# Designs tried in a protein design chat: VH-VL binders against o04291r164to392. Part 30

Target 1, 229 residues: o04291r164to392
Amino acid sequence: DANNPAGLLSIAEEALAEFLSKATGTAVDWVQMIGMKPGPDSIGIVAISRNCSGIAARACGLVSLEPMKVAEILKDRPSWLRDCRSVDTLSVIPAGNGGTIELIYTQMYAPTTLAAARDFWTLRYSTCLEDGSYVVCERSLTSATGGPTGPPSSNFVRAEMKPSGFLIRPCDGGGSILHIVDHVDLDAWSVPEVMRPLYESSKILAQKMTVAALRHVRQIAQETSGEVQ
Short names: E, the ipSAE of ESMFold2; O, the ipSAE of OpenDDE; V2, 0.75 times the mean of E and O plus 0.25 times the DockQ between their complexes.

## First folded at step 11 (VH-VL; framework fv_regdanvimab)

Design J04 (at its last look DockQ between E and O 0.57; V2 from the best seeds 0.00; counts 0 for: pae E 7.0 > 2)
Fold by ESMFold2, look of step 11:
Structure J04 (fold): chain C 229 residues (1-229), chain A 121 residues (1-121), chain B 110 residues (1-110)
Amino acid sequence: as target 1 above (229 residues)
Amino acid sequence: QITLKESGPTLVKPTQTLTLTCSFSGFSLSYPGMGVGWIRQPPGKALEWLALIDWDDDKYYSTSLKTRLTISKDTSKNQVVLTMTNMDPVDTATYYCARIYPDYIGWFDPWGQGTTVTVSS
Amino acid sequence: ELVLTQPPSVSAAPGQKVTISCSGSSSNIGNNYVSWYQQLPGTAPKLLIYDNNKRPSGIPDRFSGSKSGTSATLGITGLQTGDEADYYCGTWDYSLDAVVFGGGTELTVL
């Protein structure tokens, strides 16, 4: 049974564990991104992957918003991800542990006419940890993971999202510490050689997704005049 | 395959401005993740990094020489230009350009042949 | 002075092995990948090792690299006369926002 809750929760919990090991640990060999350095006015700490499958980026920064508000903003992917063409939530399944599982189909714009646009079929798992942290993690559903088959991708190349997402920790006195991980395989081999760097660069991934998300939520926080509630 | 070649004056007088051009083939700065850097080597001394520029026009300079250096690119001509002001005899060196790929770890492959610049009156 | 330090020279006989060290700090080697370059007499440098321990195509596996803490090491086994060269380590320094190189190590094969 591809839709059984225990099977989907098992996939979700494994994705959560892998995401957390990337977000706060060394499951990926992280290297600080050139031109992004720590400091009082910096957006945060930004790192990119070396020597892993696919490409990955990580960011950590302070946000003057409560964890749930941060999660609401970031779950609305079209509002901050410029290349996001559409997001369609096909199923919402209560996880039985107080969490929520969503089955999501996402289409992206292509940055070039020389290659087909990418799409994603993913499981997104939202849950609140006992320490008050909120987590939104996501990964592709494939034949290897199990779970239901997604929509056909006849005009798209089906890309893979490896365990990715947002860890949002409450701060003393309000606000949040936001950890972001994006980890994808964009199937660069299906792209003409001259364009492959666009699909294999962790720096480009960081600029387009990871940093963009952190900048977006920090901008909203600052526009709300010292938002913390 | 991939080649880079440095061009410019071989003799410069103190206080003059040095302009070096890196002409390359086999790759383009229209490719995301690509960059070109400049490194010099005084006679009998170690390599010294000067500057780099990447595909999206981000520029980085040696901290000790930052006020004297300007790097720019002409993507359509596959050229990168380095300008260094107020030359001094201590700036006598072989100047190399090199591709950085990937663009963020600061490693270089391949290198140009180098051009020797002497600063003397 | 130098951000990355290397021994100024090393020597060994043909067929032997040699190790060249590169010492840095947490702002460079400790938090970034290290590259190694070979410069044969009268020539431009050539990349030997990238990402601490990976070899570009065409570099024989008798060249190896490793990193531990804030130090990196280049290993060369089966030394040949053609290995006589200067060897440099390089990396990014996050404090300086700059590429840094070691002072170089002159290898002599006797």
Scores: ipSAE 0.031, ipTM 0.580, lowest interface PAE 7.0, mean pLDDT 86
Fold by OpenDDE, look of step 11:
Structure J04 (fold): chain C 229 residues (1-229), chain A 121 residues (1-121), chain B 110 residues (1-110)
Amino acid sequence: as target 1 above (229 residues)
Amino acid sequence: QITLKESGPTLVKPTQTLTLTCSFSGFSLSYPGMGVGWIRQPPGKALEWLALIDWDDDKYYSTSLKTRLTISKDTSKNQVVLTMTNMDPVDTATYYCARIYPDYIGWFDPWGQGTTVTVSS
Amino acid sequence: ELVLTQPPSVSAAPGQKVTISCSGSSSNIGNNYVSWYQQLPGTAPKLLIYDNNKRPSGIPDRFSGSKSGTSATLGITGLQTGDEADYYCGTWDYSLDAVVFGGGTELTVL
């Protein structure tokens, strides 16, 4: 509810705390994906969840861009997320602490014609941390937290975004360390049984979303600086 | 019920190529998260991992044997094939295929009964 | 050549408890889950423990697994004659980008 800034801020702060615990902590049981060795030529470290609700992926890598630039790039999901159909910002609310809260409606393409596309109604919170890091975290809102009960169209199935986002930490020598967490529940049970594995794969999430984000930012960085990422 | 069964020649001459087929049922490599791996065991010796292939057609090989190994899948037939070139008597072993969850750095379960391959002139 | 180290053999009387150790490094056991396999004489290996301490269906609670640091341990209580077998630990090594097994431990029931 846009008319309750204090309530939204509380939700945002909770989302931030949980996100950070996933991004750099062990709130989620992470395992490194095989075949993605860390090294000078790697995009970064990619991990997926073992024991969590829904599916989750995490990535960490270096990017030769400033934190704010990274955030701007990543906020434009349609530009790098192939499965993203649309992103609508319905409200922008100053958090009062220097941060910004956005209420966002996202539509995704369906990965198969046998299933309805997923949509999200989320709160996105952007803020600068005391250590100079910039965070963009996002989570779904429910009817209990001021979100709509369901999708505006029967063509969509409401999915849940658990606290996800980007942690962008500035580096002393320039650039940023980027931490990405994607944690979603795509409601696999609403999909035909034969297609459920597509909605329950953290690897797919990692490849299509998490790694895609990191690669896109690195590509932009390379184009901007002329440096090989 | 998930089952795997190894098939192929039981006798191979030195320098020849071994081709083994793993036929399985109860699961599909079209399902994300699924994989099949090959493990061998020389007589009286320890288990040695050879290769694995997953639903996404990602392939992994033992470092020491990588140049000699090729793994492939036929999802429509529920089969995985392993080829090993330049066989040597030292490669005499029981060869197993097993289901694995490579996406989660998983475990092997279940195993096939294994097929014994002897390399001899 | 073996990345994981197990004792070659262990033995105990029926009803007793035995432990089998599996020692690795940070690139394998230290940062990944360990599985254990039982291999009865003349048979294929069978999954005994996965994810360090979880039992598949059908595995009795006499079998237990644990992990600490770069080492894992298989515990067997109430030893039975039917437990006489070879036991292998296994995990993924991120440095080698490979599945690795221990050398195996022969369990003899006295």
Scores: ipSAE 0.459, ipTM 0.794, lowest interface PAE 1.4, mean pLDDT 93
ESMFold2 (binder alone), look of step 11: mean pLDDT 92; pTM 0.943

Design J05 (at its last look DockQ between E and O 0.38; V2 from the best seeds 0.00; counts 0 for: pae E 5.1 > 2)
Fold by OpenDDE, look of step 11:
Structure J05 (fold): chain C 229 residues (1-229), chain A 121 residues (1-121), chain B 110 residues (1-110)
Amino acid sequence: as target 1 above (229 residues)
Amino acid sequence: QITLKESGPTLVKPTQTLTLTCSFSGFSLSYPGMGVGWIRQPPGKALEWLALIDWDDDKYYSTSLKTRLTISKDTSKNQVVLTMTNMDPVDTATYYCARIYSDYIDWFDPWGQGTTVTVSS
Amino acid sequence: ELVLTQPPSVSAAPGQKVTISCSGSSSNIGNNYVSWYQQLPGTAPKLLIYDNNKRPSGIPDRFSGSKSGTSATLGITGLQTGDEADYYCGTWDYSLDAVVFGGGTELTVL
């Protein structure tokens, strides 16, 4: 409820805490993806969840861009997320602590014609941490937390975004260390049984979303660097 | 019920290429998370992983044998094929195929019964 | 090349407890789950333990697994003559980008 800033801030802070515990901690049981070896030529370290509600993926990598630039790039999901149909920011609320709360409606394309597309109603919280890091975290709002009860159209099935987002830490030599967490419940039970594996694979999530984000930022960084040279 | 069965020649001459087929039922490599791996065991020796392929057509090979191994799948036939070139008597072993959950490659279950391949002149 | 180290053999009398160790490194056991396989004489390996300590359906509770640091342990209580077999540990090695097995442990029931 946009009319309850204090309540939204509380939710945002909880989301932030949980996100951080996933991004750099072990709140989720992370397993490194196979074939994704860390090294100088690698995009970064990618891990997926073994045991969690829904599906989850995490990535960490270096990016030769400033934190705010990284955040701007990643906030524009339609630009890098192939399956993202639309993102609508319904409200922007100053958090009073220097942060910003956004209420966002997201529509996704369905991975199959046999299932309804998923949508999200989320709260996105952007803030700067004491250590200079910039965080963008996001989670679903339900009716209990001030969100709508369901999608505006019967063509969509409401999915849940658990605390997810980006942690962007500045590096002393320039650039940023980027931590990405994607944690979603796509309601696999609402799809035909034969298609459920598509909605229950953390690997797919990692490939289509988490790694895609990291690659996109790195690509832009490279292009920017090339322009300077 | 999930079953796997290995098939191919049981006798191969040195320098020849071994082609083994794993036929399976009870699961499909069209489903995310599914994979099939090959493991061999020389007589009286330990298990040695050779290769695996998953639903996404990702392939992994033993480092020491990579240049000699090729793994492929035919999802429509529920088959996985392994080829190994330049066979040598040292490659004499029982060859197994097994199902693996490819998102978290850490265990094989179930296993085929295995096929014994002898490399001899 | 064997990346995981197991004792070559262990033995005990019926009814006793035995443990089989599997030693690895940070690139394998340290950062991934360990599985154990039982191989009866003349048969294919059978999954005994997965995810360090989980038993597949049909595996009795007298079989147990644990992991600490870069080492894993298989425990067998109430040893039976039918437990005489080779036991292998296995896991994924991220450095090698490969499945790795131990050298196997021969269990003899005295």
Scores: ipSAE 0.664, ipTM 0.849, lowest interface PAE 1.1, mean pLDDT 93
Fold by ESMFold2, look of step 13:
Structure J05 (fold): chain C 229 residues (1-229), chain A 121 residues (1-121), chain B 110 residues (1-110)
Amino acid sequence: as target 1 above (229 residues)
Amino acid sequence: QITLKESGPTLVKPTQTLTLTCSFSGFSLSYPGMGVGWIRQPPGKALEWLALIDWDDDKYYSTSLKTRLTISKDTSKNQVVLTMTNMDPVDTATYYCARIYSDYIDWFDPWGQGTTVTVSS
Amino acid sequence: ELVLTQPPSVSAAPGQKVTISCSGSSSNIGNNYVSWYQQLPGTAPKLLIYDNNKRPSGIPDRFSGSKSGTSATLGITGLQTGDEADYYCGTWDYSLDAVVFGGGTELTVL
């Protein structure tokens, strides 16, 4: 059954394992993103890949917010992702092991008038790890993965999110270490050649999505600290 | 299909400022994804990177030469301009411009044919 | 600042194989992709290898690249007299915030 919790949990656990291997391991051949300036304005460590399927970006940084607050902020994609047109959570399913599975339809604005906007049909899995870390990971549901069919995309090009998400580890003395992985295939070959970098550049992905998320949560953390001062 | 061509003076006197122009076709800096770099090669010597600029106006300069270099772009003309102040005979070299892809600032393809600049009195 | 070291010259007979090394550090080759360039006499450099081991369109598969730790290697098999050239490695150095090239290796086919 497409809505069977055991089948969805299997997809979620595979996505979690793949996400963690990217976030803290070597599943993707990461290199540092060129264009990051050293100094006090550094948001953290940002990496990209030029040698994987699709495009990928990773960031790691410190934020002065509790892990649950970081997760709450980052789940609200429209609040920090400028190109996000809408996020609809169509189903929320308890995983039976303390985690939560969400089935999510996301529409994006197109960055150019020369190509159709992209949309995503995804499973998002939120859980707490034994070491006290929070994880929010997400991946597309396709015919290859199984799971329920998403909304039709009559005016959109259905893009693929490969296992991606947030790993949020508590720090001694408060705050969090935030790891972010974004890994997508935006179907760049359906786009005119002059515009393809908008859809196949890992650096542009990092700037528009991965870095934007980290900057957003750090800005909120500074506002919280300023209120206490 | 992508081509780049360097232009500017071939003879410069010591202390003068050198201005080189890279004119290119087959790509544009009006859209995300590309840039242009400058590399020089003194006669019989190795390649030496000078500077680069990408589509979003990020600029990088050789650490040893950065006080003497300025790079800029004119996107509407498909041109990138390099200026180098206080020229010295040691700066005699062939100067190349080359395209970069914005994720790949660390490699260059294709290169222009180069222009040889001699610095002498 | 020449931070990448290459042998100044290598030679071999036609049909043979050569390798050219490029030695760097953790601030460059150890944490970034490596590119290789061929410069035939009197011509501009030409990209042979990018991202450690990828060939642009038009580069034959007898040219290969690899990276291990802080060193990179260009391999050329089936040597031809037309391969006589200078070969340069290049990458980004995160400590200098700059592109760095090796000193070049002159290949002679005897």
Scores: ipSAE 0.362, ipTM 0.735, lowest interface PAE 3.8, mean pLDDT 88
ESMFold2, look of step 11: ipSAE 0.324; ipTM 0.721
ESMFold2 (binder alone), look of step 11: mean pLDDT 92; pTM 0.943
ESMFold2 (binder alone), look of step 13: mean pLDDT 92; pTM 0.942
OpenDDE, look of step 13: ipSAE 0.383; ipTM 0.762
ESMFold2, look of step 14: ipSAE 0.164; ipTM 0.671
ESMFold2 (binder alone), look of step 14: mean pLDDT 92; pTM 0.943
OpenDDE, look of step 14: ipSAE 0.449; ipTM 0.788

Design J06 (at its last look DockQ between E and O 0.63; V2 from the best seeds 0.00; counts 0 for: pae E 6.6 > 2)
Fold by OpenDDE, look of step 11:
Structure J06 (fold): chain C 229 residues (1-229), chain A 121 residues (1-121), chain B 110 residues (1-110)
Amino acid sequence: as target 1 above (229 residues)
Amino acid sequence: QITLKESGPTLVKPTQTLTLTCSFSGFSLKYPGMGVGWIRQPPGKALEWLALIDWDDDKYYSTSLKTRLTISKDTSKNQVVLTMTNMDPVDTATYYCARIYSDYIGWFDPWGQGTTVTVSS
Amino acid sequence: ELVLTQPPSVSAAPGQKVTISCSGSSSNIGYNYVSWYQQLPGTAPKLLIYDNNRRPSGIPDRFSGSKSGTSATLGITGLQTGDEADYYCGTWDYSLDAVVFGGGTELTVL
């Protein structure tokens, strides 16, 4: 509810805390993905979750862009996320602490014609941390938490976004270290049994979303560097 | 119920190529999360991993045997095939295929009963 | 290259407790999950423990797994004659992208 800024801020702060515990901590049982070894030519470190609700993936990598630029790029999900159909910002609320709260409605494409597409009602919180890091975290809102109802759409199934987002830390030599966490519950039980594996694979999430984000940012960084050369 | 069964020649001559087939049921490599691996065990010796393939067609091989091994899958037939070239008597072993939950670099479960391959002139 | 080291053999009387260690030569095992397999004489290996300490369905609770640092341990309480078998630990080597098994431990029930 846009009319309850204090309540939204509380939710945002909780989301931030949980996100950070996933991004750099062990709130989720992370297992490194095979075939994606860290190294000078690697995209970064990618891990997927064990024993969590829904599916989750994490990535960490270096990017030769400043934190704010990285944030701008990643906030535009339709530009790099193939399965993202649309993103509508319903409200923008100053958090009063320098941060910004956005209420967002997201529509996704269905991975199969045999299942309804997923949508999200989320709160996105952007803020700068004391150490100079920039964070964008996001989580689903429900009616119980004052989330927007919007018009019902029978061709979508509401999915849940657990605290997710990206942490962007400035590097001393320039650029940023980027931590990405994607944690979603796609309601696999609402699809035919034969298709459920598509909705229960953290590897797929990592490949289609988490790694895609990191690759996109790195690509933009390289293009920017090429322009300077 | 998940089952795996190894099939192929039980006798191979030195320098020849071994082709083993793993036929399985109860799961499919059509859907994410699943894989099949090959493990061998020489008589009275320890288990040795050879290769694995997952639902995404990612392939992994033992470093020491990589040049000799090829793994492939036929999802429509629920089969995984392993080829091993330049067989030697030292390759005499029981060869197992097993299901692996590949997304999490998981465990092998269940195992096939194994097939004994003897390399002899 | 990750090497998993197991004792070649352990023995105990029925009803007693035994432990089998699995020690990694690399720090990689510290961040990975270990599985244990039981191989009865003349049979294929059977999953006993996965994810360091989880039991598959059908495995009795007298079998347990634990991991600390670069070492994993299989525990068997209430030893039975039917537990006489070879036991192998296994894990993934992230450096080589390979499955690694221990050398195996022969358990004899006295």
Scores: ipSAE 0.128, ipTM 0.686, lowest interface PAE 2.4, mean pLDDT 91
Fold by ESMFold2, look of step 11:
Structure J06 (fold): chain C 229 residues (1-229), chain A 121 residues (1-121), chain B 110 residues (1-110)
Amino acid sequence: as target 1 above (229 residues)
Amino acid sequence: QITLKESGPTLVKPTQTLTLTCSFSGFSLKYPGMGVGWIRQPPGKALEWLALIDWDDDKYYSTSLKTRLTISKDTSKNQVVLTMTNMDPVDTATYYCARIYSDYIGWFDPWGQGTTVTVSS
Amino acid sequence: ELVLTQPPSVSAAPGQKVTISCSGSSSNIGYNYVSWYQQLPGTAPKLLIYDNNRRPSGIPDRFSGSKSGTSATLGITGLQTGDEADYYCGTWDYSLDAVVFGGGTELTVL
């Protein structure tokens, strides 16, 4: 039952719950990244994990775009994630509640010749919450989660994305509050010790993925509205 | 075993520029996860943080002294250099360098022995 | 004026316990981990506590740390004459974009 909609929705809703507990709660032991200033005039609040499975980063900031527009921009991962080589959406499944489930294969460039590049096989779930917030969350499909088996990773190391994504809350004055969580296990132990920090640093994850996404949305907002963030 | 050692002049004249070098071993700023900071302590007074530099060349300076401080690194030599301009007798202190973990709000360990710098009157 | 406030001095008899406070704000202790340093006379500071309440290898469990809201506390039990030193708290302040230390507390064992 590789494409069982009820089973995939169950996985999606569990991923959503876990993602939300990270985005607005304390499911990860968050510490503020050194040198980042919280506030409305900055990039936002950026935190990183100190002690969790894998590595994690979280950001929260204001953007001058409506939630649906923010989601549209961020779903186009290659447009803002420099190390993203390819994204291939293999299945799109309506969730019945107006939401969407996507099965996605992603390949990344390797930052070094000493280790193989990583790839991901994920479920991405987009839905609107009752309070008007829009969510795009994503997690790897594994034997533990269920769901269909992904493409072979012949020349890649299959990495794990733990529940991650974007929570986009409408603001009363217009625009949105964007919460981003990236939580991945890049299998750092499969690389030579001298290169392992490239795969274990939550600060590197934040700089290359979490902050990059927030900056990209703000750049688009400036180009379309004349606003500066 | 990780060690840091401060070097530079022990006596400078007012208005001169102080240049201090931190030479370290047992870790490297070539790879992620580490940084080096400078802290001073005037005789009989509290610790005062001056600056730090991390592996990705991000630099942070004491708010009150930022116009007088420059920090840099030479990763191939395992050295960090602090330059402080316009020295004054109130800058007489023991100057320490110390390692910091750079990926999160960290702590300093280990510290160098310190070098005492006197600014003559 | 220091961002982190510590009592200037504290004293207690051998074998007793003492606490040293470190008061800050939401931009430092409230959101960041606290470290504590011991400075014996004539020596460089030494890391005593990191990440609020963890001890490096070689630090006896008589030393403890805790944090509540915007304040941190160093606890020392079973006081020994060798504990006479200056004690500093330290953390990051995201409003100042800087490392901040407390003013130090001189511990005297009487």
Scores: ipSAE 0.042, ipTM 0.611, lowest interface PAE 6.6, mean pLDDT 86
ESMFold2 (binder alone), look of step 11: mean pLDDT 92; pTM 0.946

